VH-VL binders against s5sc42. Designs and how they scored, part 8

Target 1, 176 residues: s5sc42
Amino acid sequence: MTVDALSNADNQDLRDNFIANRFLSHEAKLLDQRRFTEWLDLLDDEIRYIVPLRLMALDFDREVRADSFHINDGKVNLKVRAKRSSVSSGWGETPPSRTLRLVGSVMTDRIDQEGVLEVESAVIIYRQRAAIGQGDVLAFRRTDWLRIDGGTVKLLKRVALLTDASLATPNLAIFL

## First folded at step 1 (VH-VL)

Design n3 (framework fv_nisevokitug)
Fold by ESMFold2-Fast, scan of step 1:
Structure n3 (fold): chain C 176 residues (1-176), chain A 123 residues (1-123), chain B 108 residues (1-108)
Amino acid sequence: as target 1 above (176 residues)
Amino acid sequence: QVQLVQSGAEVKKPGSSVKVSCKASGGTFSSYAISWVRQAPGQGLEWMGGIIPILGIANYAQKFQGRVTITADESTSTAYMELSSLRSEDTAVYYCARDLGYDILTGYSLDYWGQGTLVTVSS
Amino acid sequence: SYELTQPPSVSVAPGQTARITCGANNIGSYSVHWYQQKAGQAPVLVVSDDSDRPSGIPERISGSNSGNTATLTISRVEAGDEADYYCQVWDSYSDHYVFGTGTKVTVL
């Protein structure tokens, strides 16, 4: 790559990347701190949250199946998951998981839809499922669409693609 | 309109198993959990367990752990409760109910109930 | 195990007020829900989250919860209120729905 290719950005591109980085960093902090009500306020009412099923293939682009998903949620389903994860709720995972999210490799592009930013990132989640015990690491690439309307930024769509090809269901207590 | 429609009454022998179904309508499966509660003749309500269909997560009362299995088929909006190694004391009316434990606006309560399924265990 | 204590029965005259108690250590820190069950029928949620009344439930039915006692109050009792009533909490420590033993309300 050349310096020119890397520096050929206007002020809007710089602003978009800064907004995306701050949005994703703020979101990661809310999720790690289990502030789910505030996290839900970051989500557009039309949010689509998708984790595709990956199968082994010779061509990377063909490993992802468009009609198969680990997760395919709208806002109502995400509210249900968030309530389950509340410290006052007591289904499934007890004690609650502790997490640390690292979000990086953030790239932004404007798309044909007005007011929408496409954001690509790489994410690592460190997770301990019990108060005592060894942690797990989840790694994935994520594509987000952020709706910018007036002074408000909302997550409109998320597609999280797990790094490892796996038929195992991801832990549904962890938001990606 | 929210309705939970359960399968019909069953008579079983000791040592057998029973599987009761609960067909949900009105979007219950996409937004709520389903709990199973039984009531022996003349006795009170006893929670057996529940499932969140969209998450595939089930939770069981300790008394029934290992003997009860609760499943859900999202494609048919039907939850199932299977109880194995039946004994005469398992004779009861079994209810499914919509479980608000995952609704962000309400506490852990059961707001709509199926009509109940009588399971009689006799030799 | 956490247990909810209810009186086995309450007798009340038409037009009077029935009070059904649900006792447990520090129950005021829990959200208490109440169910009405008429003979041969499934239970019906009549009070949620201590004092909220579901749509379609008469104003004469109310709830409260403080300290070690939650109370379901039925004002101006009618014959149609004759039923078994159950209180219920979610116990986060045991990950369990806990029901009271039930109170049979008889309208005499």
Scores: ipSAE 0.000, ipTM 0.463, lowest interface PAE 16.1, mean pLDDT 78

Design n4 (framework fv_nisevokitug)
Fold by ESMFold2-Fast, scan of step 1:
Structure n4 (fold): chain C 176 residues (1-176), chain A 124 residues (1-124), chain B 108 residues (1-108)
Amino acid sequence: as target 1 above (176 residues)
Amino acid sequence: QVQLVQSGAEVKKPGSSVKVSCKASGGTFSNYAISWVRQAPGQGLEWMGGIIPIFGTANYAQKFQGRVTITADESTSTAYMELSSLRSEDTAVYYCARESYDYVWGSYEYFDYWGQGTLVTVSS
Amino acid sequence: SYELTQPPSVSVAPGQTARITCGANNIGSKSVHWYQQKAGQAPVLVVSDDSDRPSGIPERISGSNSGNTATLTISRVEAGDEADYYCQVWDSSSDHYVFGTGTKVTVL
């Protein structure tokens, strides 16, 4: 990789990366602090939230390929999940897992869709399961599409690709 | 595919205790909650309490608080219900029942699989 | 002290429709589940979350829930539908599962 390639970023590239990093960092904080109603406000009404069981490929004229999904949710499904996570019902009084999210290796690219920013990142989630006190680490690559419309930034689509090691956690129904 | 198999019938004297087991097979034991529901002869269903094995904590119905203890052993996929200070009114069929527990969803609040039941008779 | 009230019995002829009610204040705001229990057997879930049918349960069995009354409807009743039926909810205020008083369905 050349210095020119690394330093030939224009002001738009720098701004895009800064916006993406701050959006994802803010989102991680909301999720770790269980501020799910505020988190839902970050999601576009057309949100697609996908966690496939196997690698997905976006390639030229090909169909997206995946064996199956852990999650394939729209806004309505995510609202239901968030509400269940926010209220004390059933064993909802049993403390849920505590999390810490680290989002890094953020790279941005403008795509053919006007006003949409493609963001690639690497994510580590430390999760401590409530009563047993045991900690787990989930590590994965994530691709996000952020819609920038006027002064507003919303998450339009998310694809999180979990490693086989991450699938060994006892419960994968956390927000990634 | 999921099956809950309970221990056999027991006859106990008043004042004693009974411990009933429920062995789960065919599913992920730690991602479920196991509840105990009893039914006295000719009567309806009565929830006693339950446990989420992954958390190791139990929740009990007020009526049984202090007399019932529900435990689980993840290594053998077995849940237990122990009821102490038995009275003739405790004569009943005791069922274990599974409810799905999801970390993000919580309890599904219904019982999708039931054990065959264990008759406990309390008589002198 | 949230309680689910059911009629103690319902008699229905084969081929007719049986309706079993489950009454409680504002039960329409809760998710109601229904169990079928045949003599000498464990209960079987027949309706979950007001109106969802578990796999293997025929479409003749349906549920609804609105206001102060949830209803289990069994259409084109068969002899094999003769059983005790229980409604059930989770009461978050007391942290308790509550079962209805039960309804014996007799097919005559």
Scores: ipSAE 0.000, ipTM 0.499, lowest interface PAE 11.2, mean pLDDT 80

Design n5 (framework fv_nisevokitug)
Fold by ESMFold2-Fast, scan of step 1:
Order: C-alpha cells, then sequence, then structure tokens
Structure n5 (fold): chain C 176 residues (1-176), chain A 123 residues (1-123), chain B 108 residues (1-108)
C-alpha cells in the first residue's frame, strides 16, 4: 500500500469514519446492556441482517455460500428475536448472557447510492452464559450500510461473516 | 418444507360469524407473519389483515376493521381469522399466507399459501 | 387509493413470449411481487422483489420494474403456464398489501 493511498482522505471521509465509529460504539453498548428497544430504533425499516453460512466442502475446503445463511432477517424478524431475549431476562428462567463487544478496524467508503455509507469493521464478542462457567469468544468481520437522511443515521444492512466455519449454526442467540 | 393447512368449507347465514383456522408446519411459526387474503368468486385477491404470532398484535385493512379478528396460538402453530356480521358479499375463498421477510416498508410478500377455505353466505 | 392495473387477459401461443404489465404511479419506487394462480388452486409466488425468482421457478419467468410499469415476462410459454397472474406491492401510505386486478393468461 502507498503513503498516498493512506493519506488521501478528505474532510468528508474523516467525518464519515467518525460518524461510523460513534454509531457502532453506541450500538455495541446498547446490545451489551440488553437495551433492545433502543437498539431497534437504530435500525432502518428496510433493514437486512445477514449472517452467511461458511461451510466445509466435502473435500474439507472452506467456502462461503451466497445462497445459504445462518441468519437472513428483516426488521420484523429482529423484533421477534429481541422480544424473546427480553422475555427470557424478565422471567428469570435463564440468566441473560453477559457480553462485551469490541468493534475495531473501522473503514468507511461512500457508494453510488446517495446518503448511504459503507462501513467495514472487525468485531469480537466476549460472552459468558450462566450454564457455562468459562466465557467464550465470537470473532467476525462485518460490513454495514448506514443510511444518513436529514440528520438521522440508521443501519440499513448488515452482513456479518463469521471467522469459524461449521456445518452447524454456532449458537447465534445473541445479536452480532 | 413449509405447509399451511386450513379448515374445511363453511356455509353461514347472513349476520352470523365464521372462524377459519390455518395450521403451519415445516417452518418457524412465531418468527413470520400470517396474513389472510380473500377472493370472491371470479374476482381478484384482497388482503384482510395479518398477525405476527410472537407479538400477538394483529393489523387489519380498514375495510374490515371492526368485523375481522385475527389471532394466533403459538403452542399449536395455528392462526385464526374470524369474520363477523356476515353479508352475501363475504362469500369467498379465504386464504392464509406467510410473510417471511417483513421489513416494515415496501418489502412485504407472501411466500407460502394455504389451500383456501370456501365460505358461502346465504339465507 | 393506490391501485395496480393489469390487462384482464393475454392470449399467447406455445413457445411464444407473454408479457403482463402492472401499472401504477411511480411503481418503480416500490418492490413488486408476482403470483401465479391456476384454476381451483392457491396462488404461488413466482417473482419477488421485481426480478428475483424463488427456488423451483424456471428462468423462463422474469420480472422488471421501472417508472410507472412493472412487467412479468414468460418466455417459451408452455401449456402449464396458463393461469391468472397477480402483481402485488406494499403501500406504506395506507399500510396495505395491494394486489393487481389480475391477468388471465390463455395458452392457445
Amino acid sequence: as target 1 above (176 residues)
Amino acid sequence: QVQLVQSGAEVKKPGSSVKVSCKASGGTFSSYAISWVRQAPGQGLEWMGGIIPIFDTPNYAQKFQGRVTITADESTSTAYMELSSLRSEDTAVYYCARVPDYYGSGSYLFDYWGQGTLVTVSS
Amino acid sequence: SYELTQPPSVSVAPGQTARITCGANNIGSKSVHWYQQKAGQAPVLVVSYDSDRPSGIPERISGSNSGNTATLTISRVEAGDEADYYCQVWDSSSDLYVFGTGTKVTVL
């Protein structure tokens, strides 16, 4: 990579990256604190939330399948998931997962669609469940599309690509 | 494979009520909306309303508001549509249909349909 | 109220192309879905989001949507394509699923 490529950001690029970092940091805090109603307010009504399936081929080579998903949800599906998470916490039947999200390696780019900002990031979620004494870690790369409309920023689309490959869904009871 | 199975045909008197059931199998019932769409003989499709089972909050087309009641029972994976104050104009085939990718704006569709229930209203 | 207008009928010979239009003001800004209904049967989704094909739907069936007209195109028509076809959108202003008036496709 050249020094010129690393230093050619204009003032708008700097603001875009700042906005993206603040949005994603705020979102991580809401999810860690299980503030799902407030989190849903960050989501565009046209949200697409996608977690592609990363499969082991029959020859044990890994492939990402564009037509296969762990999750492929719209806003109503996400509201359903959020309600189930809230009910579990309120009933006290199963203690809620304790999480800490670290969002980093944030890169932004403007796309052909006006008012939409593409954001790439790397995320690590530390999670501890009461049924498991030791915490576990989920790591993934994430691409987000943020809609910026008249002073409001909403998450329009999310694609989270899990680092681990598996034929089975990796217990995605938490939001990524 | 997702399948929606509806209750059998009904013949009703004007002024009475009818309740049609729709049992879902093969997919996730709670995570998707179930809508009701009717079709009068020789006519087109008309949306009446729907429900998202986990929210237990129905939405109705204004034309049917006050006459239609849509409910769901997650334990039996069954949705219900009850239409009251029946008129001869309510004679139609009533379909239940699943809405899997409901975005809240502009992206709603019906991916699987029940076989339909004929409701005849006559004196 | 937002209305989707379709021609009442389309006649086509086997092997030819049938085109079914769905007209409404600025329909190109909405996502249009298409359903096939054979006599005595429930509707079946054949095109979603203007141009996507559900699993099991042949490539002969395609869709487009621009301006004031959405179009369902059935190429190399077969006898089994004879059915009623309905377009459908969600109208956010009325919170209503709106279906087209329907088009009967006859394969002669």
Scores: ipSAE 0.000, ipTM 0.467, lowest interface PAE 15.2, mean pLDDT 79

Design n6 (framework fv_nisevokitug)
Fold by ESMFold2-Fast, scan of step 1:
Structure n6 (fold): chain C 176 residues (1-176), chain A 121 residues (1-121), chain B 108 residues (1-108)
Amino acid sequence: as target 1 above (176 residues)
Amino acid sequence: QVQLVQSGAEVKKPGSSVKVSCKASGGTFSSYAISWVRQAPGQGLEWMGGIIPIFGTANYAQKFQGRVTITADESTSTAYMELSSLRSEDTAVYYCARDQEWLLPYYFDYWGQGTLVTVSS
Amino acid sequence: SYELTQPPSVSVAPGQTARITCGANNIGSYSVHWYQQKAGQAPVLVVSDDSDRPSGIPERISGSNSGNTATLTISRVEAGDEADYYCQVWDSYSDHYVFGTGTKVTVL
């Protein structure tokens, strides 16, 4: 490979990484602030949202069987869940979690599909329920596909793979 | 190696019900969805609905809502499709197909051999 | 309801290239899958996720997907390629699987 070829590729990669980082950072802020209407506007109408029921072990044939895992395949499902999350934030019900999302290790690659950017990232979510003082941490790897159409960027597909999965599935009462 | 084996052909009267079975062997039954797809003579493929056995929930195409019931028995690795209030236009070959691997796009990688259901008086 | 439109038939001579289109608004944002069905048999997956070939499928069979049209391309056509071909997507908006109208490929 030549330096010129790598430099040309690097410029495109830098632009893509900048776009991806801005998008994912903005999304994280919206979710942490529970601004679900604005978050839904970031999602493509054809969004696929997948959280697999698989152990993150060497043997990928094994799976975790727990009802705390969810698969939200389409935008209709995500809208319903977002509305329920908004309604349940009222006082007298289970207090909402306080969250802080950190998104890092962002890598991008263009794929054969026109205008689609594949994005890999590592995510840490700090979560503290209002009724208790101690927080917990969820850590996972995530692959996203962003559709870039002229001046707009939408999340087209998400696959979140829990990094620290065991036989008992973590309670996923929040968006990943 | 995954194999889907369906029950045999049936002849039914209008107004009756039919229940077709699809037994999976090899591979993992519970982690994959099983869909039912029909094909009337000389016509195209039409998705009817599917079930994810591990969740116990089924999803149905609007055209069949209220007439089709899809169930699964994990202990026998068998999925079922029951179609009620049969009409002559329900005459078709009914296929079960494995779909939705959690880490892959939604497509049908293995198909049953098909079950011919004939509805006539 | 999202609809995938295919030409009803395509005729092609042996050794030539057959192109089967699957049209729908913004289909390029979907993952398109293709099935081959021979007379009296169950469908067989020949292309998944726009352009991936399952194990055992010849390299002369390929797929593409952009804008409003997905295309299945069969190069160096053989008599054994004569079949019905269907495209398919998962429509996450409606949570439904959608099949194309089907194309009968005749090798003359």
Scores: ipSAE 0.000, ipTM 0.457, lowest interface PAE 16.2, mean pLDDT 78

Design n7 (framework fv_nisevokitug)
Fold by ESMFold2-Fast, scan of step 1:
Structure n7 (fold): chain C 176 residues (1-176), chain A 124 residues (1-124), chain B 108 residues (1-108)
Amino acid sequence: as target 1 above (176 residues)
Amino acid sequence: QVQLVQSGAEVKKPGSSVKVSCKASGGTFSTYAISWVRQAPGQGLEWMGGIIPIFGTANYAQKFQGRVTITADESTSTAYMELSSLRSEDTAVYYCASGYSSSWYGDEYYFDYWGQGTLVTVSS
Amino acid sequence: SYELTQPPSVSVAPGQTARITCGANNIGSKSVHWYQQKAGQAPVLVVSDDSDRPSGIPERISGSNSGNTATLTISRVEAGDEADYYCQVWDSSSDHYVFGTGTKVTVL
């Protein structure tokens, strides 16, 4: 790559990337700390949260089915999931675990929808179940659409594409 | 490694209650998911309920709601199951079992470890 | 209420293959676990997450799960495999563990 290609960023590009990085870093901290009520406040009322089902196939393009999902939720469904995770019921899809989210490789682009910023990132979640002392890593690429309206930034849409290939696993226990 | 050791056999009268204990060792007790599963003579396994001590709240199967109470004492690393209003059909072996999943996908809860079982006999 | 149906019994000769089914609507979308219970003993996990074998479980025991049927397969059956076998899933909609009706395997 040339210096000219890498340096061709205007002040708006720099600002957008800064806003995206700060937003995603703040969100990661809230999720790691299980502050789900505050996390819901980051979501637009028209949020679409999508985790496609990833299937084993002969080629990479066919490993993902757009019409099959682990999650395909709007804000009402996300509130229900968050409430289940926050309210002590003695059970949940995941018992208490420690997580650490790392968000990187952030790229931003403004799209033709007014006030919407498209953000691509790579995410690694480290999770340790306290009882067994072993940690696991989940890695994925994520595309987010952030609505910037006046002084507020909200997550409008998320598509998380898991790097793990799996057959018929519609359930996902944690927020990505 | 987790080990579960249960209290000894009990004989109870109809209408009384029984409290069975399950002492856990190895790992961190407060984060265990401990369930109670019973088996009447010659019958299958039936989940009654469970508790994760750090939450302090138990979850119960509909059939036992109102008659069973599951608790945990973190200071002694012991879980308890109390069943009230005993009937002859409550005669069974009662097991404690621990289960989790390290899966990111959920729904992979299974029982890695089982107690030895406690026979509860309800007779007049 | 989500229910797992198993055949009550399976008879098999030594050295042959026993297959135990666990049936439920769309069970292939769930993770199925299998337990072996010998007379007078607590259950033992023999297959987790459809097909994973816990440490110490012989390679003759395997599992599969697709559509409406999960299957536990015991190849080259030995007398020591005679036991009751139970399938199990977690039903996230009700936050409940669900056990199958159980299958008694008899080695003749």
Scores: ipSAE 0.000, ipTM 0.480, lowest interface PAE 12.2, mean pLDDT 78

Design n8 (framework fv_nisevokitug)
Fold by ESMFold2-Fast, scan of step 1:
Structure n8 (fold): chain C 176 residues (1-176), chain A 125 residues (1-125), chain B 108 residues (1-108)
Amino acid sequence: as target 1 above (176 residues)
Amino acid sequence: QVQLVQSGAEVKKPGSSVKVSCKASGGTFSSYGISWVRQAPGQGLEWMGGIIPIFGTANYAQKFQGRVTITADESTSTAYMELSSLRSEDTAVYYCARDSIAVAGTFDEGWFDPWGQGTLVTVSS
Amino acid sequence: SYELTQPPSVSVAPGQTARITCGANNIGSKSVHWYQQKAGQAPVLVVSYDSDRPSGIPERISGSNSGNTATLTISRVEAGDEADYYCQVWDSSSDLYVFGTGTKVTVL
């Protein structure tokens, strides 16, 4: 990689990266604080929220199945999940998990779709469930598409690719 | 968009087994749960169990544990429910139904939509 | 052994409001779904997650859930609303889906 390639950022690239970082940081805080109604307001009405299955395979290309998902949600599904997450004796995590999200390695690129910003990041979520003595860690790379329309930024699409391959699916009762 | 089509009515003798099929078309099969719910004549709905095809492991209601086997064939987008050691009390309409949301490896709470048309199983001599 | 208790029947005149209850200890902390079943037909989802209405379901059908009682409300009842209605939850302690005892709605 050349110095020019690493340092040749115009003012738009700098603004895009700044906007993406602030958006993702704000979102992480809302999710960690369980402010799900405010989080839903960050989502575009056309949101697609995808967590592909990552199955063990000799061939990396076969490890991720295009037609198989842990999660494949639109806005209605995410509203339902948010309501469940807000109910203390609902499904999954009762009492709610305590989480801390770290979002880093943020890279942005404008695509050929007008007003859409592609954002790649690496995410670590520390999660402690109920009264368990220790927490666990979820690590994944994430690709987001942000729709910028006028002064408004919305999450249009998310693909979170989990780092660990497993046929036994962990309960993904938290948002990634 | 997804439709569920079940196999036809069956008449079985006590002590035998029955295997009902549920063919999905028009949508995603592998990552959504397929549940089996029965309804005896004039009675309410009773959940028997379900499977998420991609994981291959079924969950069963304790009442049916040991008598029911739920399987799925991803290549044909078909789920199956086999009930053994049939009794007259097993006479019912058996429905397959899809969980409306993609679930993460276990059956979380959910709703069922769409439903198959139902398969009448009659257990008599 | 978690059970959802519904009244066996509800009678209502056309244009009036029918209310169908679904009772269980602390049901307000669970997500309740409602199904309509007409004679000889498979059930149809009419309310999901306590109060959300699926596409194609009339606005006159609504749901609520608090404390020990969930309620399905059908306003301005029509003859076509005559059916059996079932509530449904997931019970994590039993690891199964539980359906209510069912309510037959008759429009007189």
Scores: ipSAE 0.000, ipTM 0.511, lowest interface PAE 11.0, mean pLDDT 79

Design n9 (framework fv_nisevokitug)
Fold by ESMFold2-Fast, scan of step 1:
Structure n9 (fold): chain C 176 residues (1-176), chain A 123 residues (1-123), chain B 108 residues (1-108)
Amino acid sequence: as target 1 above (176 residues)
Amino acid sequence: QVQLVQSGAEVKKPGSSVKVSCKASGGTFSSYAISWVRQAPGQGLEWMGGIIPIFGIANYAQKFQGRVTITADESTSTAYMELSSLRSEDTAVYYCAREGDYGDYVLGYFDYWGQGTLVTVSS
Amino acid sequence: SYELTQPPSVSVAPGQTARITCGANNIGSYSVHWYQQKAGQAPVLVVSDDSDRPSGIPERISGSNSGNTATLTISRVEAGDEADYYCQVWDSYSDHYVFGTGTKVTVL
């Protein structure tokens, strides 16, 4: 990479990157604080939320199956998961996990679709499972598509590619 | 009154598949979660998975992942459980059970149960 | 996997009190539900959310839940209470419904 390539950003590139960083940081805080109703308001009505199945392979492209998913949800699916996960509902079924999300390595790119910003990030979630008194770390790369329309920003699509190829089915209560 | 009515008993050979149905009546079908719970002879209750019909969400117990498929048809208010690659240890009574209004409220318990379907796997 | 342990059997004479325990680490933080299953029949919900009694269930049946033990209590036991009893929780960690190992209550 050259210095010119790394420093040659127009005002729109800088604005896009800061918008993306602020959006993802705000979202992480909402999820960590289990403010799921507010989190759902960040999602576009046409949201697609995808966590592909990852296999161990020599070729990176062979580690992800196009037709196999841990999660493949639309907004209605996510509303249901959020209701099940919500502590504020007063359901009292089981103590929820405590989480801390770190979002970094944020890169943005404009695509052919007008008003859509493609965002790549790396995410680490520290998760303490209250019921069993254990903590663990979930790490993944994430690609997001943000719709910017009339001064509002919504998450249109998310693909979270888990780092651990041997991971079983993800817990419904945890959003990536 | 809510009622869940299951399909009749089945006798299957090892390696085959079985598909059990559960028809709901008397209440709202689409927004309630329907789970499948099995019970081998003389054994306890074991959750296999469930579905929320309106959303098409199915969730499976790890033990059955890859062998079980749970589907729903909102037009007929019917949920289905298909179990493949049957083995003799799959001989059990299979129950469907309703959790509650999953879209707006999660009960965490099963308020109505089907009558059960005996599946016998033998050669 | 979170496991709910129950005694395999409880014997009780008519008119006495049967107590069925459901043990697990920090189960007092979960909502525990109880089902009654008579021979050849489907399970029936008898206690929801630790202590709530569904419509049609007699007052003699009650529940409690604290610490590491949830308890189903059947007072003034009748012959019709003879059944297998199962505790159950929703485990949000695993996104899984967990049933107890079951307790056979014999009334004699």
Scores: ipSAE 0.005, ipTM 0.469, lowest interface PAE 11.0, mean pLDDT 79

Design r1 (framework fv_ramucirumab)
Fold by ESMFold2-Fast, scan of step 1:
Structure r1 (fold): chain C 176 residues (1-176), chain A 124 residues (1-124), chain B 107 residues (1-107)
Amino acid sequence: as target 1 above (176 residues)
Amino acid sequence: EVQLVQSGGGLVKPGGSLRLSCAASGFTFSSYSMNWVRQAPGKGLEWVSSISSSSSYIYYADSVKGRFTISRDNAKNSLYLQMNSLRAEDTAVYYCARDLYDFWSGYSDAFDIWGQGTMVTVSS
Amino acid sequence: DIQMTQSPSSVSASIGDRVTITCRASQGISSWLGWYQQKPGKAPKLLIYAASSLQSGVPSRFSGSGSGTYFTLTISSLQAEDFAVYFCQQANSFPLTFGGGTKVDIK
């Protein structure tokens, strides 16, 4: 990698990365705190939330494809999942799992869609299933597309690529 | 009118250098990833290089790594390819192309708008 | 690198004929494939993206199908303006690679 490639950051690139990091950090906190109503407010009405089922990797380039999906949800589906996950709605785990999300390796790029910012990140979710004393770790690469409309930022699309070729449980109990 | 207009080709000796230019108009240039694709006379298409909208991600074909440099100037709506240490096998028509992104299906790397092409001939 | 193999290399056809071109990837590329048309002395034109999505302004007689490693481009009723070279291109990973091309000639 050259110094020019690593230092090729104009003021817009710096601002984009700052916005992306703050958005993803805020989202992680809301999800860890089970503030699902506020989390839903971060989502664009046209949101697509995708978790591929089977991963096909040819090299370590950024483009990886899958044959099918664990999750392929729009906003209505995500509202239903949020209600099932909320203890206040009477749905979800009893007792609820505790989570901690670490979001890192954040890279941003502008794409051919006006006002849309592409964000790549690496995510680790630590989940402790209450009352059994065991913790789980889920690690994955994630690509997000954020719609920036003047004063507002919304999550427009998410693709979470799990390192496992398949997940034993097709219905994820937590949001990624 | 969405278009890409190319310039800067020509005849050079092996080991020489050329810079190709591609001027964009009719669309928001700063929102699109751009590519260079070449075609040797009578042969097929070969992808050469890509650059993201902000220049944060750059990729090259192995055949040109270390010799060619892709760059862009979003204020001038222009894409460039600096070609150094040219070889006879680099002789081709070079096209600049805009990357189509289908938001719902994901990143597609399909090229929907192409320049007219610039001939580069490397010969002694 | 992903190798893209097209067949046939050339086909002779008459106006009104159904023409099918095949593209095979050396490894799985899901649906990340585009098809292009190129006429002599001209830049390529995008016909199909994401294996089966018709580009705006392209006639409906063109269609794409397939996934994984096997893809086809079909021209349901060949017209005079369709005599050209056709290329497939994988978009699954870098480096991006094209098929060798299929020349559609008049019979």
Scores: ipSAE 0.000, ipTM 0.496, lowest interface PAE 13.4, mean pLDDT 80

